# Ledger of designs, part 377: VH-VL binders against o60147

Target 1, 175 residues: o60147
Amino acid sequence: MLEKNKYLYIFRHIQTNQVLLSQGNVLKKTALFQLPYPLQKPVAPNGMRPAKLRKDHWVPLLKVEFPNESMFQSVFMQLLNYRKYRSVQPLTSDLLKLPIPVRRRKIMRQEVPNTIADLADILNKEKFPENSVRLQLSDKSDSEYADWPPSVQIDSEEIKLSRGFREKTTVDEAR
Key: E = the ipSAE of ESMFold2; O = the ipSAE of OpenDDE; V2 = 0.75 times the mean of E and O plus 0.25 times the DockQ between their complexes.

## First folded at step 19 (VH-VL)

Design km28 (framework fv_dargistotug; at its last look DockQ between E and O 0.69; V2 from the best seeds 0.74)
Fold by OpenDDE, look of step 19:
Structure km28 (fold): chain C 175 residues (1-175), chain A 118 residues (1-118), chain B 106 residues (1-106)
Amino acid sequence: as target 1 above (175 residues)
Amino acid sequence: QVQLVQSGSELKKPGASVKVSCKASGYTFRSYGMNWVRQAPGQGLEWMGWINTYSGEPTYAQGFTGRFVFSLDTSVSTAYLQISSLKAEDTAVYYCARGPYLSYFDYWGQGTLVTVSS
Amino acid sequence: DIQLTQSPSFLSASVGDRVTITCRASQDISSWLAWYQQKPGKAPKLLIYDASRLESGVPSRFSGSGSGTEFTLTISSLQPEDFATYYCQQDYEYPTFGGGTKVEIK
């Protein structure tokens, strides 16, 4: 029986460090809809949504393999909502002391570690079976942004996906 | 098994309101988005939008803003479509459909016929 | 919005025939296309997703192919229960449907 998608891909923007969640190793335009701010020029300014998907501007951050589709979908939805929730939270006093442009840049720089931390938190709460979730990172050091539950097995090999594009392999993933 | 059960057919007059329900079972309700699709008599399928079942945030397609409202009651795993100020052109079968985030639709309700007539 | 054009709109065929339905996208949508079957008075049923992946429970006589802007649904040997209307749907952007193809008895 053919299994549906059980892979989560996370991409980051090379300039803004904004993060996109993807249900496949090829980004969809709908992924841009995850960005909370309206379209403004220039393209993809701090906290803004670009008009077009430039796949070459997005690099892979991590890949997660779940035991099944249901678990993947659950984590995906939660991760989306964690980010949204964070975006509407009041700014810290430290951030408020900074000029707006500097503040925006700092917030965007925190998207990567925050997303990784969110993922770890969600997985900790889900209590999946031991070593049932496989995590691959583009940079192994990024795993240090969180404490991972026993359900997560971190691969020793880093992911080798091209910017925003499907990796050409002998066996294609479900999505 | 996954199942989506919608409320029964509705007959309304122009200007009235209708609320269609879609009860989900057999899966974790908040793990999949709920989409709404309209089909006028003898016509094709039209995506109306979707609601994030986790956050409750709705997104409406162009042409379905204003009079159309998506809502949830997560306690009973139910999604709702409300149409206000009904018009004759709103006569159609309305489907709820489960799907991954803005993707395909793998399970559908049986549809709810809404007829708007004077 | 992305427009999907299906061809033909109507198709007459006999049991046992090989049937091919085409869906053309107004822009490149990679492999983000699904196919549905709908019978009169019934909800649509998912047949194919991601252009070529067969949904669980769907007979193997159904297959999908294509990428970019051109996609095809193929029924290798038409069965009596396959007379229906078929729709393509893209999910590269906000979902849109093709106009449908009605497969009728010849």
Scores: ipSAE 0.866, ipTM 0.939, lowest interface PAE 0.5, mean pLDDT 92
Fold by ESMFold2, look of step 19:
Structure km28 (fold): chain C 175 residues (1-175), chain A 118 residues (1-118), chain B 106 residues (1-106)
Amino acid sequence: as target 1 above (175 residues)
Amino acid sequence: QVQLVQSGSELKKPGASVKVSCKASGYTFRSYGMNWVRQAPGQGLEWMGWINTYSGEPTYAQGFTGRFVFSLDTSVSTAYLQISSLKAEDTAVYYCARGPYLSYFDYWGQGTLVTVSS
Amino acid sequence: DIQLTQSPSFLSASVGDRVTITCRASQDISSWLAWYQQKPGKAPKLLIYDASRLESGVPSRFSGSGSGTEFTLTISSLQPEDFATYYCQQDYEYPTFGGGTKVEIK
């Protein structure tokens, strides 16, 4: 009998560098609801949300194994809240000076470093036991966007899959 | 253990309002979404929407965007469903159900029967 | 909206029978499907999530299979406590439920 999900999966868009948080190693359409959404119209011309989930456009960024489902759920909901908070903040004067397409690209380009920093911030506040959270990245240099607490063990192996994540294998009991 | 306890049955007249409570215990309330599901007598299950228990932001299914309001009191781990301008067709059992973000529903309240009749 | 069609709507069976219930989705939902059991006057109970993963405390005679648009709930040897209504539910997008399958004693 396996426990419910204790893994966080994060995907990056291959062109825009937008980020999606996932409860599974395969994205579902509801993940797109995390992206900016105009109040009046879905997928408005000035919105930053695709109308359809194109699986070939989203690649692994990182995977986190938590000690249990409860800890995963706490961190997941907090990360969603960080994204919501950023989405409702007033734009700075410097951003408002930019043409709209340039402004949007600049905002989206920050999603990877912002998400990684937010994850680390949450983990620093949570005070998890030392080495109890295992982090695996597609590009290990991305770990440099944050200062990680002692609870985090960064896996020496990078994620090798170009479209998806590999689940951990159940221990072999067949004989 | 995880438990969702709903307020008792309600008998209302058309045009009135009702507020159903769903008190959660045995888990971190803000870590799981709270969903509302309707079941008219002898009918199937109908998802009404959910509320993000961390941010308080509700989402309503098609057909539930008018008279239905979801809310929270996180200090007492309680979600609420308010239905205004009650109609006879609102007669149903209303369930709260928790689950991961927009996912399956692993724990359900016992249901609250709301009966609307003249 | 994703429509789920359950088949059959009603099923009469004896204790010990193998029971199969089908849920068909109007579009590809990968493996994002759950199954619930509901007895009269009671809340639904989760049996299966992610198409084939058995919820804790659910007997192993229950199994789920399928992906894409076709899904099956199987009860390998029907027990007296299994007479109930069964619902499928997708969570690929905003949740929707199937119409239900009532399993009655023959």
Scores: ipSAE 0.657, ipTM 0.845, lowest interface PAE 1.6, mean pLDDT 87
ESMFold2 (binder alone), look of step 19: mean pLDDT 94; pTM 0.958

Design km29 (framework fv_dargistotug; at its last look DockQ between E and O 0.70; V2 from the best seeds 0.00; counts 0 for: pae E 2.1 > 2)
Fold by OpenDDE, look of step 19:
Structure km29 (fold): chain C 175 residues (1-175), chain A 118 residues (1-118), chain B 106 residues (1-106)
Amino acid sequence: as target 1 above (175 residues)
Amino acid sequence: QVQLVQSGSELKKPGASVKVSCKASGYTFRSYGMNWVRQAPGQGLEWMGWINTYSGEPTYAQGFTGRFVFSLDTSVSTAYLQISSLKAEDTAVYYCARGPYLSYFDYWGQGTLVTVSS
Amino acid sequence: DIQLTQSPSFLSASVGDRVTITCRASQDISSFLAWYQQKPGKAPKLLIYDASRLESGVPSRFSGSGSGTEFTLTISSLQPEDFATYYCQQDYEYPTFGGGTKVEIK
């Protein structure tokens, strides 16, 4: 019998560098609900939530394989909440010195490294078994954004998943 | 084993309030969202919304805003649905259901019948 | 919201029959569809998720297929305990259910 989903995919917007968490390699429309700025008429370039999911605007950032669904779900929920928490935190003095449009752009650019750091922090706290979590990055250099616990094994190969779309493989993932 | 146990049936008058509980066990409570689903007598299933069990943030479906409130007591792994200003049309079985983030529902409570009658 | 239309609404069948229920989505939902079984006075039970994945503990006579806008639940050989109402549910957007299909004994 097939196991339930134990794969976390993180996607990055090609223009804004916004980040979406996905329970599998296919983005759902509900993923857009993760974006913190629900403006009525915004286009993605300004850091606003688009009305429609343009899958071609999202590229895979990383893939994480967990030992089981329970561990995946735990990390997924925590990661969601880390991001939410960060979004409501007071702005730093450095950010406050910047014009609003520049500030917004800078915040958006930090989503990728912040998300990677969040993931590492969560995994450090979870204390999973050694080499039980497999991390694959689209850019290996992104792994340098965090110190990874012994539970994480970083793959030598980069992910080659197409923009926001599932690629058919011999053995499909759970989600 | 995963189990969701809901509170018993309720009989209320119009204008009253009701609070339904859903106690979870057998898994990490904050790792899965809790959904609420309504089913009027002889009718189909309606998703009412969900609550993020980690943050406590509720999200309500259209038609279930205002009088409906999702809440948590994480210390006892329990989710609550409160309905205020009850109407006759609120008569239904209410289910809590566990699920991954805005996904399917793999475990359900046994349901709570709420009857609103004069 | 995404609307799901199930067909038929009612289906009469005999034990041993092959039963097919269809669920049509108002837009493309990829494979984000689940199927549930509900018996009178009982909570729904998950049968299939992600269009074709069988939930643990569910008999192999149940199967799901489809993608995009057309989905099918199949019971290869109907058993006495399978007489119930079946619902499809999409999770591509905020969850919505189909209207249900009641499978009755002929």
Scores: ipSAE 0.868, ipTM 0.943, lowest interface PAE 0.5, mean pLDDT 92
Fold by ESMFold2, look of step 19:
Structure km29 (fold): chain C 175 residues (1-175), chain A 118 residues (1-118), chain B 106 residues (1-106)
Amino acid sequence: as target 1 above (175 residues)
Amino acid sequence: QVQLVQSGSELKKPGASVKVSCKASGYTFRSYGMNWVRQAPGQGLEWMGWINTYSGEPTYAQGFTGRFVFSLDTSVSTAYLQISSLKAEDTAVYYCARGPYLSYFDYWGQGTLVTVSS
Amino acid sequence: DIQLTQSPSFLSASVGDRVTITCRASQDISSFLAWYQQKPGKAPKLLIYDASRLESGVPSRFSGSGSGTEFTLTISSLQPEDFATYYCQQDYEYPTFGGGTKVEIK
């Protein structure tokens, strides 16, 4: 009788700008497995996986409502694959010239625009009905990282929650 | 109509190999992860790991990183569990189960009994 | 790994009884807990996910509650088909199962 989740939640790390994809409005520890394990190699890495989930370090980036759970799961699995693909790509010569700490920060700062572009690429390839996918951002200017298909309706209201996706008043409205 | 149909029971000798199949139907195969769960006779349930059905990347639970191999054939929406160097303690029912990424398991195969006896 | 402890391991009950099964986690798992029913020779069947959400097609006499470290499955009025083994499972980290609770006819 309750509909299964049809919402994609994306979080951003407040310090590193790394991105986590979530199936719910509360992160679980398995989300950290989306981040590449830091390698000790001199020319790597482009990411870092914390040992512990620090919930106070992750804030909302965007939320997407899909028509149903099956469509959500399809897009979610594709986004995970895009993220894995990017993690194994060779570094450019310009990046290799940078000191490793600077290189890492520059790579991690690309996760927000890259994730938004990947989401739009998937949605442009899918044949969703017009205006059937509602996108809500914490910063509406982030929509400029991509060209959105007719299936996407960008919500005029920004996400205002600083700690997760839950509102203060939802406890009294629980059934 | 979501359905997971597993291959039939197997009787094997120690040292042999077995490959259990799990054919999925009624949903988009690459949208849900495929998990393997073991249940020894009279015992509880034990998660063995899962395979990402989009990328093909397996993840194995602790204790299942040696003789156990997960694989896919996406052209026929089928997941496989291969167990090598079978031991008597591998005697169990092996279930495939689908679910959201590393979550609960909403649909299960009927189970495949693998019996290892000399 | 997160350990799940179920209580009781066995219980005997009559048709019509209210039954409560508990599952305790070794650490805070928020609401990331599921309940399954398994009958002999059959695969487990999902009853409840996310601690309290009833799976489609599951009778409303089943309910789940709890968060953090302590969770309950309640069957408000046992039916003959409810005599089975019940398992909890967490998905905060890599999945683990509780040891099970066998519900038998008295």
Scores: ipSAE 0.595, ipTM 0.842, lowest interface PAE 2.1, mean pLDDT 88
ESMFold2 (binder alone), look of step 19: mean pLDDT 94; pTM 0.958

Design km3 (framework fv_dargistotug; at its last look DockQ between E and O 0.66; V2 from the best seeds 0.75)
Fold by OpenDDE, look of step 19:
Structure km3 (fold): chain C 175 residues (1-175), chain A 118 residues (1-118), chain B 106 residues (1-106)
Amino acid sequence: as target 1 above (175 residues)
Amino acid sequence: QVQLVQSGSELKKPGASVKVSCKASGYTFRSYGMNWVRQAPGQGLEWMGWINPYSGEPTYAQGFTGRFVFSLDTSVSTAYLQISSLKAEDTAVYYCARGPYLSYFDYWGQGTLVTVSS
Amino acid sequence: DIQLTQSPSFLSASVGDRVTITCRASQDIDSYLAWYQQKPGKAPKLLIYDASRLESGVPSRFSGSGSGTEFTLTISSLQPEDFATYYCQQDYEYPTFGGGTKVEIK
């Protein structure tokens, strides 16, 4: 039986460190719609939502393989909504003490560790079977941003995806 | 098994409102997007937008803002489409369709015919 | 918005024929294209997703190919139940559909 997509890809912006979730190893334009912050002076063009997706501005952060599509979809939607929820929460007192430009930069820099922490939290709550979820990181040190449940197996090999583009392999992934 | 069951056909006069329901079963309701697609008689398919069943946030396609409202009742895994100030050109079959986040549509409701006539 | 142009709009064929339908995108959409079959009075049915992946339960006589801006749906040997209207749909951006191709009996 042919299985549908069970892979989660996460990309980060090379300048802002903002994060995009992807159901495939090639970024879609719709991924830009995930950008939550309307900055008046964005680093990226068009208020962080450029008209055209510059795939070369996004680098792989991590890849997650789930046991099946249903589990993948569940985690994907949760992760997406965790980020949205966080974006609308009141700022901490520490952040409020900072000038607006510095605050914005700090918030964006926290997206990577926050996303990783969110993923770990979601997986902890899902209680998937032991070693049923395979995690590959572009930087192994990023795994230290969270405590991972027994369901997660961290690969010793780092991911080798090119910037926002599909890597040509003998066996192509579902998406 | 995944199933989407929509409410029955509707006959309305211009200016009236209609609310179409789409009850989902056989999967985790929050895990997939719920899309709405319109098809006028003898015409093609038009994506109207989608609603995030997890957050309840709707997104409307161009041309479907204002009079069209997506909503949810998550307690019964049901999505709703409400059309207000109906016009004759709103006469169409309306489909709910499940799909991954802003992707393809793998399961469809049977469709609801809405006829707007004086 | 991304426009999808299907060709032909109408196609007459016989049982056993090889049928090819083309979908052209106004811009590069990688492999983010799906194909649907719709019969009169029925909801569309997903046939192919991600340009070439066959949906579960769909007969193997259906196949999809292409990437970028040009895509093709192929029915290797047309069966009586295959007379219907076929639509392509892109999901690179907000979803849009092609105009459809009606496959009729010759």
Scores: ipSAE 0.870, ipTM 0.944, lowest interface PAE 0.5, mean pLDDT 92
Fold by ESMFold2, look of step 19:
Structure km3 (fold): chain C 175 residues (1-175), chain A 118 residues (1-118), chain B 106 residues (1-106)
Amino acid sequence: as target 1 above (175 residues)
Amino acid sequence: QVQLVQSGSELKKPGASVKVSCKASGYTFRSYGMNWVRQAPGQGLEWMGWINPYSGEPTYAQGFTGRFVFSLDTSVSTAYLQISSLKAEDTAVYYCARGPYLSYFDYWGQGTLVTVSS
Amino acid sequence: DIQLTQSPSFLSASVGDRVTITCRASQDIDSYLAWYQQKPGKAPKLLIYDASRLESGVPSRFSGSGSGTEFTLTISSLQPEDFATYYCQQDYEYPTFGGGTKVEIK
């Protein structure tokens, strides 16, 4: 009877607009490994990994409910792979013409639309049953970054929490 | 349903190499991480690292870089651990274990005893 | 690395006893804690994940609780098949295991 996790949680950084994917409603420290290494290429334009996880800097972007854990795991692993693929692609000539700080900002700013587009691409290819995947966003206009398959039901209610996906508790308020 | 079957025990001399296999069945191989865990005789459990079956990218825990190599053959849903330049201190049971991305381990192989001695 | 300290390292108990095992983390790991049972010569078996969620097929006499840095595994009425070594494991960071708690008869 007991079901394992079937929810995808996606967070956005309040300052850089970088994105983190999560299997739980509270970020793990290992989530930071989804972001590129800053020290290997300190002038690299592909964004930067913060030294520490600052949970107060990450806010809800979207939440997805899948029919079961197996489908969630399939999509999660594919989405992780899309992020890795983007991180190793050669920079375009237009991007290379920009000053390095501007280039970094532009690349990081694209993480939200790119992640949403990648999620939709995966869901279009997976051929899930109609209305079987429930999507809820913090900003409904973000759904406009992609064309969604019939399997996706976009919740008309936005995520109303301004801090994480977890309801406030005494321990969370003390953090 | 889900099953991880490992290759049999190995007896090796110092300096040799060994390759342990872990054949998975009963689930979509690319959807779950494949981890390796070591247990020396009479000792606790030690995570060695994992390999992402979608990308093929391994991650090694501290102390397992160099002589330890994780690999996959996705066509037969099999993960491999290769240990080169074996030392007596490598004597242990080696487990493969699957789980969600960098998470708990819900299914384990039966273990492979590797013994390194004269 | 996050250190997990299990208490006690060893305990002796009778069938029917209520057994409590503690796992303390060196830093806040939220609820990212799992418990495993290992019998001699066998692989570990997942009992509890996410601190308190019971794995499918695990008897209901097993329960987990805690968050942050303090976690417990409880066996409400010890059975003969429960004599084993128990390990906690965190996955807030790269996985690490506790040192184990051996539960012996008598």
Scores: ipSAE 0.736, ipTM 0.871, lowest interface PAE 1.2, mean pLDDT 88
ESMFold2 (binder alone), look of step 19: mean pLDDT 94; pTM 0.960
ESMFold2, look of step 20: ipSAE 0.697; ipTM 0.865
ESMFold2 (binder alone), look of step 20: mean pLDDT 94; pTM 0.959
OpenDDE, look of step 20: ipSAE 0.855; ipTM 0.941

Design km30 (framework fv_dargistotug; at its last fold request DockQ between E and O 0.69; V2 from the best seeds 0.77)
Fold by ESMFold2, fold request of step 21:
Structure km30 (fold): chain C 175 residues (1-175), chain A 118 residues (1-118), chain B 106 residues (1-106)
Amino acid sequence: as target 1 above (175 residues)
Amino acid sequence: QVQLVQSGSELKKPGASVKVSCKASGYTFRSYGMNWVRQAPGQGLEWMGWINTYSGEPTYAQGFTGRFVFSLDTSVSTAYLQISSLKAEDTAVYYCARGPYLSYFDYWGQGTLVTVSS
Amino acid sequence: DIQLTQSPSFLSASVGDRVTITCRASQDISSYLAWYQQKPGKAPKLLIYDASRLESGVPSRFSGSGSGTEFTLTISSLQPEDFATYYCQQDWEYPTFGGGTKVEIK
C-alpha cells in the first residue's frame, strides 16, 4: 500500500554548477558516479569526480513529485541515460580550441540548462495525467530552460533551503 | 506482482562455464537495476555487482572483474550471470535482486545453486 | 570500501522477547542502511530500508533506527516465524552487507 520514493531530487554544485540526480533528499556517495570525468587524484575540482561527497558543496536545484514510484524510476533511469549520452558526444571544434580548464568549465556550466531541458523532454513523451507531476525549483526562472507539458504543475514557492532538501527546526537554525 | 524466477541448480566440473538466468515479471524491467549476490554454503551475502537494465552497462564489485559477466535480454525481461573457468570456490547460491539505482534490494529471485566438483 | 559489523553474531531468545541487533558502519553512511531477513533455504527478504522505513507487508513488530555509523533493528515481540539470519546492507556507496546475526528461538 505505501509507495516507496516517488520524488526526484536534483542538486547543483555551488562552484562548478555540475548537476547530481538523487533518489533521496540527502545525496549519497554513489551520486558522484554520475560525473563523467573520472577521478585520477584524491581531490580534483572543476568537473572531476571527488573522492568524498562534500554535502556543503551541493545545493538544491529542483524537486519533482511523480504520481508513483514506477513513474519516478522510469524518468530517473532515462535522465541518467541522457547525461551519459551527452558525456560521450564529440566536442565541437570551437570547444577544442579552448584551454582544457576553460573548456571543462564551459561544458559544466551547461549541465543545469541541459538537465532541465532533458527532464522536460522525457516528461513531454510520457503522457502523464494533467497536473500530476509537481515541480519545485530553487530559482523559478530556471523553468524557462524548457517547455513543460500539461502534466507538470510548477510550484509557485521556491525551495528556500540553503542545504539539502530537509528543513531544520528553528532551534537548529539558530545554532 | 513483481517476480524474479531463476534457472535451476547446476552441477559443473572445474574449468566449465555456467549461465544463470533471472526472468523478471510484474514491473517495467528497464526501470530498476538488477543485482547479483553470492552466498557460499554456510556463509553470508556478498554483492557481486549490478547491471543497468536501461543501458546494459554492468558494474562489478572488486574481486568479480574477471570470470563473471552480467548481460541482459530486454526482449524477454531476463538478466544473466555467466561464470567461466569454474573453480571449486565458486560453489554457492547465486541470487538476482532488483532495486532502485545502487540502492536496497526489494525483490529477490529464489536463488540458483551452482556446485563445482570434480 | 565500507565495512559493516553486526552485533551479536548469534543469539538465542524466547517467544515474546524484545530482540535488538546492531550494525556499525566504518564510515558515516547517513541513513542509507537496509535490513534483510533470510530464513533457511530461502532468499533474503527486505524488512527495513533507509534505516527506519518499514517495507510493505512486514509486521509492525520490526523497526529500525539510527543514522551516521550506528544502526539498530528491533523485534518488539519475537515470534516463532522470526527464526532467521538478519543482515544489514549499506547503499551509501557500492552495496556491502554485514556479516549477519543468527537468531534462534528457544
Scores: ipSAE 0.719, ipTM 0.872, lowest interface PAE 1.3, mean pLDDT 88
Fold by OpenDDE, fold request of step 21:
Structure km30 (fold): chain C 175 residues (1-175), chain A 118 residues (1-118), chain B 106 residues (1-106)
Amino acid sequence: as target 1 above (175 residues)
Amino acid sequence: QVQLVQSGSELKKPGASVKVSCKASGYTFRSYGMNWVRQAPGQGLEWMGWINTYSGEPTYAQGFTGRFVFSLDTSVSTAYLQISSLKAEDTAVYYCARGPYLSYFDYWGQGTLVTVSS
Amino acid sequence: DIQLTQSPSFLSASVGDRVTITCRASQDISSYLAWYQQKPGKAPKLLIYDASRLESGVPSRFSGSGSGTEFTLTISSLQPEDFATYYCQQDWEYPTFGGGTKVEIK
């Protein structure tokens, strides 16, 4: 049986540092639905959910290869919901005391590290086989945002994605 | 093996409500979204929306807001579609379908015919 | 919403024929298109996903091609069990289906 998809791609917005999860190496418009409506999160710069997908505004953050589709889907759904839960939580009193621009910056700065930490946490709980999960980062230093379980092998090679989509390579990957 | 089993056919009067169930088995329920698709007699397929099986958050397609409610009972890996204030135009076969997050649908229930007639 | 237009709506063919069904999208959907087969009284069955990927268990006589706005489902040699209605479905945006193509016996 052919595996449909065992790859998780995560993209970061170049301006807002918002994060999108992708089941494919090309962002779909539906990926924007992961972001709250602008009215729900006024602290987000230029709105949280734009009307149109600007692929050129999204750069690769990381790529994860899982042992199989089932494991990928499990982690994807968990990660998706971790982000959703965090996004709908009320702002802390400390954040509310800050001027809006400062608050926005502080929140946006935490999007990438929070997502990476969430991923690591999920993987820690899943207890996959040792070195069965391959992680590629656009910036290796981003791996420092989390403690990774033995199941995760961090590649020395950087991710081969361009903005919003996969870079042209000789190797074709499944969505 | 993956299997989605839906509840049986329903005959209702206008104004009544119906609740269709879709029981999943053979996979981790919370790992895939559950979609609902409507098919009126002799007509094509219409995506009604989906429910996040992990969080329980529903999303409804345009035209399926208000009277349509998606829900879950994760303890028994079951998704539900409730239609209230039924109309004759609601007469259709309703399918539940598994799929990755807002993607294609790889496994389908057998469908539930809901007939609304006075 | 993205509109998918299938052509033809009806197709008469014989066993052994090469059958081609087209699905056109109202906008560019990259390769995010699936094909389904539905027989009377039965649920749809996934045939192709991501425009050209064959679903497990589906006969190799089925193939999908295309990207952007034009897609094609091809049955290289029509078999008796292939007489059915076929639907395309996009997942670039919220899912929508084409109007369907009924393949009937000539």
Scores: ipSAE 0.873, ipTM 0.943, lowest interface PAE 0.5, mean pLDDT 92
ESMFold2, look of step 19: ipSAE 0.694; ipTM 0.860
ESMFold2 (binder alone), look of step 19: mean pLDDT 94; pTM 0.958
OpenDDE, look of step 19: ipSAE 0.864; ipTM 0.938
ESMFold2, look of step 20: ipSAE 0.708; ipTM 0.868
ESMFold2 (binder alone), look of step 20: mean pLDDT 94; pTM 0.958
OpenDDE, look of step 20: ipSAE 0.850; ipTM 0.938
ESMFold2, fold request of step 21: ipSAE 0.698, 0.005; ipTM 0.864, 0.513
ESMFold2 (binder alone), fold request of step 21: mean pLDDT 94, 94, 94; pTM 0.958, 0.958, 0.957
OpenDDE, fold request of step 21: ipSAE 0.865, 0.864; ipTM 0.945, 0.941

